# Designs tried in a protein design chat: VHH binders against Phenylalanine--tRNA ligase, chloroplastic/mitochondrial. Part 1

Every score and structure here is a prediction.

Target 1, 376 residues: Phenylalanine--tRNA ligase, chloroplastic/mitochondrial, of Arabidopsis thaliana (Mouse-ear cress) (q94k73)
Amino acid sequence: AVDIGGVAIARNDVVREDDPTNNVPDSIFSKLGMQLHRRDKHPIGILKNAIYDYFDSNYSNKFEKFEDLSPIVTTKQNFDDVLVPADHVSRSLNDTYYVDSQTVLRCHTSAHQAELLRKGHSRFLVTGDVYRRDSIDSTHYPVFHQMEGFCVFSPEDWNGSGKDSTLYAAEDLKKCLEGLARHLFGSVEMRWVDTYFPFTNPSFELEIYFKEDWLEVLGCGVTEQVILKQSGLENNVAWAFGLGLERLAMVLFDIPDIRFFWSSDERFTSQFGKGELGVKFKPYSKYPPCYKDISFWISDLFTENNFCEVVRGIAGDLVEEVKLIDQFTNKKKGLTSHCYRIVFRSMERSLTDEEVNDLQSKVRDEVQKKLNVELR
Positions, changes and structure headers below are counted from each chain's first letter, unless a header gives other numbers; antibody chains are not in Kabat numbers.
F, E and O stand for the ipSAE by ESMFold2-Fast, ESMFold2 and OpenDDE, each averaged over both directions (binder to target, target to binder). V2 = 0.75 x the mean of E and O + 0.25 x the DockQ between their complexes.
Where letters were taken out, [cut] stands.
Atom coordinates printed by the task and the answers are left out, and those that the model quotes come from them; centres of patches stay.

## First folded at step 6 (VHH; from g33 with E102Y)

Design h04
Fold by OpenDDE, look of step 7:
Structure h04 (fold): chain B 376 residues (1-376), chain A 120 residues (1-120)
Amino acid sequence: as target 1 above (376 residues)
Amino acid sequence: QVQLVESGGALVQPGGSLRLSCAASGFTFSDYAMRWYRQAPGKEREWVAGISGSGGRTSYEDSVKGRFTISRDDARNTVYLQMNSLKPEDTAVYYCAARYSYGWETYDYWGQGTQVTVSS
């Protein structure tokens, strides 16, 4: 059992073999409770603390901090409360880990906005681990960390400004986040890009010019009024933002592979200390990759995410990347073939050919069994 | 398979008008925000305009505000970019993109682009 925020979570509460909607593997459950963001000497924790420092310093400790909320949330919290359409792809079993038909592992920290608002919180930061079924590469892991910021304003705040409420909120948001970017990255060129989120209007992305490239730092926007209304704040306006901590940490700490965040190797963990924002990761021994291709006729059960789940279930963190390298359709047969390259590479040791062959063999067997594909 | 096909690109004189179209297939068109991008020679691809899935929200790059209009026809799975008062600096390959969000992250499908040239 894992304790999060005073709530005990047992395996059987999350991995429910008796529920047909449940798609949470043991590998995902094992990540619950690790709370990397709460580790002061961990890159994710270091970054979180740096962001906290910014808000504490610039907003006189007015932002409440939530970092131990349960990652088990309702579909209402995860989707409906943030205005995700009912038929949106993110609601699918392909993209989200379901505990049951009404309960999921949170796929974003925004899942907590409505609840916190209803409880009377008006300024807060939510940080936590989120869960998504996704591809396998150096920047994608099924468990990662996000931070959500939220700020509610009252008519008294903008009435004297000569601005409408939306403009007021938007300008405050931009000012806040530009400051945050400078706090994290130093003096950098920044630009705002208009975008779309279901729960904000208008919506923006902040980009910074860093290391000779534009980097997307976060998404943000003025909260849809209907969300505020649902929380009893119909006369208020608010802004919100969300950022991925791993994404930023990889850049700030020069971490080349997202898998490192989950490493217990002292060669990695010893490189970071409390409050040491911007320390650059020093690579240690790079072990050679092993490449294995797998080709099959796809089935109705096949999705890339399903395939990645199979591979991850077998090989865990020994897989660096799964990439589609070839596809063709036999029109006569009405079948489509996919060829994937699986890159096996450990961050900790050299893999033997025998070990890799065994893993590949298991993947080949399991993909047929679970996804009903036909190997070529 | 997701497919976006741009059309309507042409050579026009300064001050002229052009209407671009992007035909979408392989996904539920109405669920996606649609966006236009452009890439001029030697420059990076830049955002030009966007329209939400419902069509209720539109946004534009500052340089095209008042001149360009983005619209969509969900029944035809098509997004349009009406370009008026064209300038030489509008010369670029224009790309259509379908965007959806997962939380605070966005994802795009891209077309192959259509060439717009504004010259005397």
Scores: ipSAE 0.614, ipTM 0.903, lowest interface PAE 0.6, mean pLDDT 94
Fold by ESMFold2, look of step 7:
Structure h04 (fold): chain B 376 residues (1-376), chain A 120 residues (1-120)
Amino acid sequence: as target 1 above (376 residues)
Amino acid sequence: QVQLVESGGALVQPGGSLRLSCAASGFTFSDYAMRWYRQAPGKEREWVAGISGSGGRTSYEDSVKGRFTISRDDARNTVYLQMNSLKPEDTAVYYCAARYSYGWETYDYWGQGTQVTVSS
């Protein structure tokens, strides 16, 4: 059992073998309650605290901070309340961890917006672990951390400005976020890119020129009025922004693989003891990889995400990458063969040939059982 | 595999019209905002027009507003750019892009481009 937001969560609350909709494996349940963002001497927590410091220093009416909300949310919270279309890919069992047909592990922190607005909060930051079924490589992990902010304005805020409400909110948003980017990255060239999110209009991304490339820092926009109307705020406007903490921390701390954030190795964790930005991760070893290929005729049950879940379930953080390297399809017969390369590499030690062969053998067995593929 | 294929680029006279198409495959088309960009020789690529995944929101760069119309046909997985009252300064390679948002994260996929030339 783990405690999140004052609620004890047992395995059977999340891993429900009796529900055909449940797709949460034990490996994901084991991540609940780890809350890397609440660790002051961890890169994710350091980054969160640096963002908090920016908002504390620049806003007289401080933003309320929510960092311990339960990741178990309804489909209404996760999708409908933020205007995710009914046919959006994120609603599929392939992309989202479902506890049951109406309950998911949140795939973004925006799942809490409507709840917090209805409770009367109007200026807040939400930080938390989010969950998505995904491929395996050095920048993707099924659990990562988001922070988002929300700010509501009243008519008194814009009526004296000479601007309509949407323009007022968009300008306030851009000023706020340019300041945040300078706080985190220093004096950098910035650009605003028009984009689309279901829950904002207009929608923007902020990019900065950093380390000789354009880096996406965050997404943001003026909150869709439908969302405000649903919370009794029809005469208001608001802005929102969101960012992925791992992506930014990897750049700020020079961390080359997302798996490091989950390491308990003291050679990693001891480097962040001051609890401050400015630390650059110093690699203590780069252990050799071992490559193993697996080929099979795929079934109707096969997806790459389903395959990656099998690999993660067996090898955990000993797998660095799963990559499709070849495929062939016979359209007449409806037969498709895939060849995947699995890169085994521990962040803590060298792996023996015996260990890798055992892991690969288990992967071969489990993919046949779970996904009805035919090995080649 | 995500694939975007532009078509319909041609040589046209000033004042003429042209319709570009971009056929999409390898993703759930309705989840993506679709955009057109253009790049003239020696110039930076610039945004031209965009349309939301729902099709309810369109936007245009000022120099093309009123002359260009973006639309989408979700049944055919295709986005269009209707270009009217073409001018020599509209000469460029036109690129289709698909922008996908999943929460606050976005991706862009790009086509190879189609050449539009406006001259006598």
Scores: ipSAE 0.479, ipTM 0.774, lowest interface PAE 1.1, mean pLDDT 90

## First folded at step 8 (VHH; from i03 with Y107T)

Design j04
Fold by ESMFold2, look of step 9:
Structure j04 (fold): chain B 376 residues (1-376), chain A 120 residues (1-120)
Amino acid sequence: as target 1 above (376 residues)
Amino acid sequence: QVQLVESGGALVQPGGSLRLSCAASGFTFSDYAMRWYRQAPGKEREWVAGISGSGGRTSYEDSVKGRFTISRDDARNTVYLQMNSLKPEDTAVYYCAARYQYGWETTDYWGQGTQVTVSS
């Protein structure tokens, strides 16, 4: 059992092997409750606290902070309340971890917007772990951390400004977020790029010029009026923003692989003892990779995400990358073959050939069993 | 496997017009916002125009507003960039991108680019 948001959650509440819609493996369940964002001496927690400092200093502590909301939410909260189209691919079992047909592990912190608005909150930050099925490489991990902010305005806020409500909110948003970017990155060139999110209109992306490239810092926009109306705020306007903490922390701390955030190795964890931005991660050792290829004729059960879940379930963080390296179709038999290269590399030690062969053997066995593929 | 193939780049005189196409495959086209970027020699890639999955929202970088039009044809899985009143500063390799959006996170998939040259 794990305690999240004051609720004890047992494995059987989340991992339901008897439910055909459940696709949450034990490897994902083991991440519930780790809450890296609540650790003051962890890069994710340090970044969260730095963002809190910005809002505390510049907004007179008016932004309420929520960092311990349960990641178990309804499909209504995760999708419908934020205007995700009913036929959007993100709703599929391939992309989202389902507990049951109406309950998911949240894939974004926006799942809590309607809940918080109905409780009367109007200026808030939400930080938490979010979950999505994904590929395996140095920047992709099925669990990461988001922070978002939300700010509601009333007619008295914009009536004397000479601006309509949407323009007022958009300008306030951009000023707020330029200040945040300056707080985190210092004096940098910034640009606003128009973009699209279903829950905001207009929608923007803030980019900064950093390390000789344009880096996306965050997405944001003016909240869709439908969302406000559904929460009884029909006379209001609001803005929202969201950012991924790992992506920013990897840049700010020079962390080269997302797996490091989940390491308990003291050679990683000891480097962040000051609890402040400005620390550059110092690599302590680079262990050799071991490459193993696996080829198979795919089945109707096969997807790359399903394959990555099998590999991750067996090898955990010993797998650095899963990459499709060849694909061909035998037209005479109507069969398609995929060849994947699995890169095994521990962040803590060298792996022996025997260890990697054992892992690969388990992968070969499990992919045949679970995904009904025919090995080549 | 997401695949984007741009076409229609050419040499054109200032004031001329050109229509770029980007054929998409390997994903559900209507789920993705489509975007055009360009990169001039020695410069970083810059955003030019975007269109939402539904086609109902379009946006343009300031220097191309009123001259360029983005559109999409979901039946052909193709996005277009109609470029009118072309100027020498529009010379660049033009890239098509498909943007998968899931919450606040986005992932971009890129084409190989098509060269547009505007000179007399």
Scores: ipSAE 0.615, ipTM 0.811, lowest interface PAE 1.0, mean pLDDT 90
Fold by OpenDDE, look of step 8:
Structure j04 (fold): chain B 376 residues (1-376), chain A 120 residues (1-120)
Amino acid sequence: as target 1 above (376 residues)
Amino acid sequence: QVQLVESGGALVQPGGSLRLSCAASGFTFSDYAMRWYRQAPGKEREWVAGISGSGGRTSYEDSVKGRFTISRDDARNTVYLQMNSLKPEDTAVYYCAARYQYGWETTDYWGQGTQVTVSS
């Protein structure tokens, strides 16, 4: 059992083998309660604290902080309350970890917006681990961390400003986030890009010019009025933002692989200290990769995410990348073949041929069993 | 596998018009916002226009507002960029992108691009 926010969560509460909707593997459950964002000497914690410092300094401690909310939320919280369409692909078992048909592991910190608003919170930061079924590469991990910011305004705030409520909120938002970007990255060129989120209108992305490239820092926008109305705030306006901590941390700390965030290797963990934002990761021994290809005729159960789940379930963090390298369709048979290259690489040690062969064998067996593919 | 194929790029005179198309396959098209980008020689890729999954929301870069129109046909899994009053500075490779939205996070899938040249 893990303890989150004073609530004990047992394995059987999350991994429910008897529920056909449940798709939470043990590997994901094992990440619950690690709370990397609450570790002061961890890059994620260091970054979180830096963001907190910005808000504390610039907004006189007006933002409440929530960092230990349970990641187990209802589908209503996770999707409906943030205006995700009912038929949206993100609701699928392919993309989201379901505990049961009505309960999921939160896929974003926005899952907590509505509840906090209903409880009377008007300015807050929510930080926590989020869960998504995803591909396997150096920048994607099924567990990562987000921070959500939310700020509610009242008519008294924008009255007299000469601006409508939406413009008022948008301008405040941009000022806030530009300041945050400077706080984290220093003096950088910034640009705003219009985008779409279901729960904000208008919606924006902030990009900064950093290390000779434009980097997307975060998404944000003016909260849809219907969300506020549902929380009894129909006369208010609000802005919200969300950012991925790993994405920023990788850039700020020069961490080349997202798997490092979960490493307990002292060679990694000892490189960071409390409040040391921007310390650059020093690479240590890079162990050789082992490449294994797997080809199969795909089935109705096959998706890349399902395949990655199989691979991750077997090999864990020993897999660096899964990449589609070839595909063809036999038109006569109506079958499509995929060839994937699995890159086995440990961050901690050299892998033996025997170990890799064993893992590959298990992947080959499991993919047939679980996804009903035909190996070639 | 997500596939995007742009077409319609050509050489046109200043003041001319061009319509770009992007045919999408391998995903539920209607669930994705679609975007157009462009990259001029020696410049960084820049966002040009976007349309939401439902088609109810559109947005444009300031330099193309009033001249360009983004639209989509979900029945044909195609997004379009109507470009009017073209200028030499519009010369670029134009890319179609499908954006998967999952909360605040986004994943972009890209086409190969199509060349648009505006010259007298």
Scores: ipSAE 0.627, ipTM 0.869, lowest interface PAE 0.7, mean pLDDT 94

## First folded at step 10 (VHH; from l01 with G50V)

Design l02
Fold by ESMFold2, look of step 11:
Structure l02 (fold): chain B 376 residues (1-376), chain A 120 residues (1-120)
Amino acid sequence: as target 1 above (376 residues)
Amino acid sequence: QVQLVESGGALVQPGGSLRLSCAASGFTFSDYAMRWYRQAPGKEREWVAVISYSGGRTSYEDSVKGRFTISRDDARNTVYLQMNSLKPEDTAVYYCAARYQYGWETTDHWGQGTQVTVSS
């Protein structure tokens, strides 16, 4: 069992192997207690603390910090409270880890907004591990970390400003986030791009010009009024922002593969011992990859995410990438075949041919069993 | 497998009009916000317009407001960009993007682009 936010979480609270409404594997459950963001000498924790420092230094009315909220939330918290449509594909078992039909591993930290607002919090940062079923490559991992901020304004805050409440909140938000971007990245060119989130209107993203490309730093916006009304704040306005800590940390620390964040290898962990932003990761070696292809006739049960879950369950962090390289439809038989290339590469050592062959053999066996495919 | 195919790019005179189309397949089109980007010679790709999955929210980059209109036809799985009062500065490769949004995370899928040239 693990203890998160004062709540003991046992394996059987999360993993229910014989329950068709549950799709959480042991490999995902094993991540629930790791909380990389709470490690002061880890890039994710260092980045979180740097963001905390910005808010502590620049806002006299301090933001409350929540970094230990349970990742087990209801579908109401994760979807309905943040205005995700009832028929949206993100609610599918293909995209989201379900504990049961009404309980998920949070896909974003905004799952806690209604709870925190109901408890009377009005200015806060939430940081935590979030969970998504996803593909496998150097920048995608089914567990990563978000931080978001939320700030409620009362009529006293914008009265006399000459602005309506939405404009006031949007301008405050942009000022705040431009300051944050300068704090993290220094003097950089910035641009605002309009975007869409169901829980904010208007919605924006902030991009910076960094390392000869435009980098998306965060999403943000003015909180939808219906969310505030549902929390008893109908006379208020609020803004929110959210960012992925891994994406930013990879850029700020020069970390080339998201799997490094999960490494216990001292060659990685020792580089961050001062707990300071500004360290650049020095790679100790790049180990050779081993490529294996697998082809099969797909079934109704098959999705790429389901396949990646099988591969991940067997190979863990020894898999670097899973890529569709060919597909073919046999119209005579009414069958479609996919060919996937699996790239096996350890971040910490060379893999032997025997190890890779064993992993591939297990993948071939398990994909037939779990996904009802026919190997070619 | 997500696919986006832009079409309708052409050579046009200043002040003219052009309608770009982007045909989508391999996903549930109504679940995606749709976006147009452009990349002029020697410049970085830049955002032009966005339309929410419902079609009820649209927004435009300042230099195209009032001249360009984004729209979507979910029955045809197609997003459009109507471009009026075209200027030489609008010369670029135009890209369609489908943005899957889940919480604060987004995933973009890109088309191959269509060339728009506004002759001086």
Scores: ipSAE 0.695, ipTM 0.882, lowest interface PAE 1.0, mean pLDDT 91
Fold by OpenDDE, look of step 10:
Structure l02 (fold): chain B 376 residues (1-376), chain A 120 residues (1-120)
Amino acid sequence: as target 1 above (376 residues)
Amino acid sequence: QVQLVESGGALVQPGGSLRLSCAASGFTFSDYAMRWYRQAPGKEREWVAVISYSGGRTSYEDSVKGRFTISRDDARNTVYLQMNSLKPEDTAVYYCAARYQYGWETTDHWGQGTQVTVSS
């Protein structure tokens, strides 16, 4: 059992083999409770603390901080309350980890917005681990960390400004986040891009020019009024933003592979200290990769995410990348074949050929068993 | 496999009009916000327009407001960019992007681009 926020979570609470809706593997469960964002000497924790410092300094500690909320939330919290359409693909078993038909591992920290608002919180930062079924590469991990910011305004706040509530909130939001960007990255060129989120209108992304490229830092926007209304704040306006901490940390700390965040190797962990924002990761020995190809006729159960889950379940963090390298459709048979290259590479040691072969063999067996594919 | 294929790019005179199309395949098109970007020679890629799920919300970069219109046909898995009153400054490779939204997290799929040249 893991303890999160004083609540004990047992394995059988999350991994339910008897529930056909459940798709949480042990590998994912094992990440629960790690709370990287609460580790002061960890890059994610360092970054979180830096953000906290910004808000504390600029908003006189007006923002409440939540960092130990349970990642197990209802589908209502995770989807409905943030206005995700009922039939949206993100709700699929392919994309989301379901505990049961009504309960998921949160895929974003915004899952907590409605509840916190209903409880009377008007300014808060929520930080926590989020979960998503995804591909395997240097920038994608099924568990990562987000920070949610939320700020409610009352009519008294904008009535004297000469601005409508939406404009008032949007300008405050942009000012806040530009300041945050400067706090984290220093003096950087910034630009705003209009985008779309179902739970904000208008919606924005902030981009910074960093290392000769534009980097998306965060998404944000003015909260949809229906969300506020549902929380008893009908006459209010609010802004919200979401940060991907790994994404920012990779840039700020020059971490080349998202897997490093989960490493317990002292060669990695010793490089960081409390409050040391901007320390650059020093690479240590890069171990050679091993490439293994696997080809199969796909089945109705096959998705790339399902395949990646199989691979992760077997090889864990020993897999660097899974990439589709070839696709063929036999029109006569009505079958499609995929060829994937699995890159085995440990961040901690050299893998032996025997070890890799064993892993590959297990992948081959499991993919047939779980996804009913036919190996070629 | 996710695919986005832009078309409609051409050489046109200032004041002319073009309609770009982006045909999507390999994903549930209706669940994606669609965006247009453009990249002029020697310049960075810039956002042009966005359209939400079901097309209920649209937004445009300031320089194209009133001239460009983004629309989508979900039945045809296609997003369009109607470009009117074209200017030489609009010369660029135009890219279609499909955005997968998962809360604040997003993933973009990009097309190969189509060349638009506005010249007298």
Scores: ipSAE 0.854, ipTM 0.937, lowest interface PAE 0.5, mean pLDDT 95

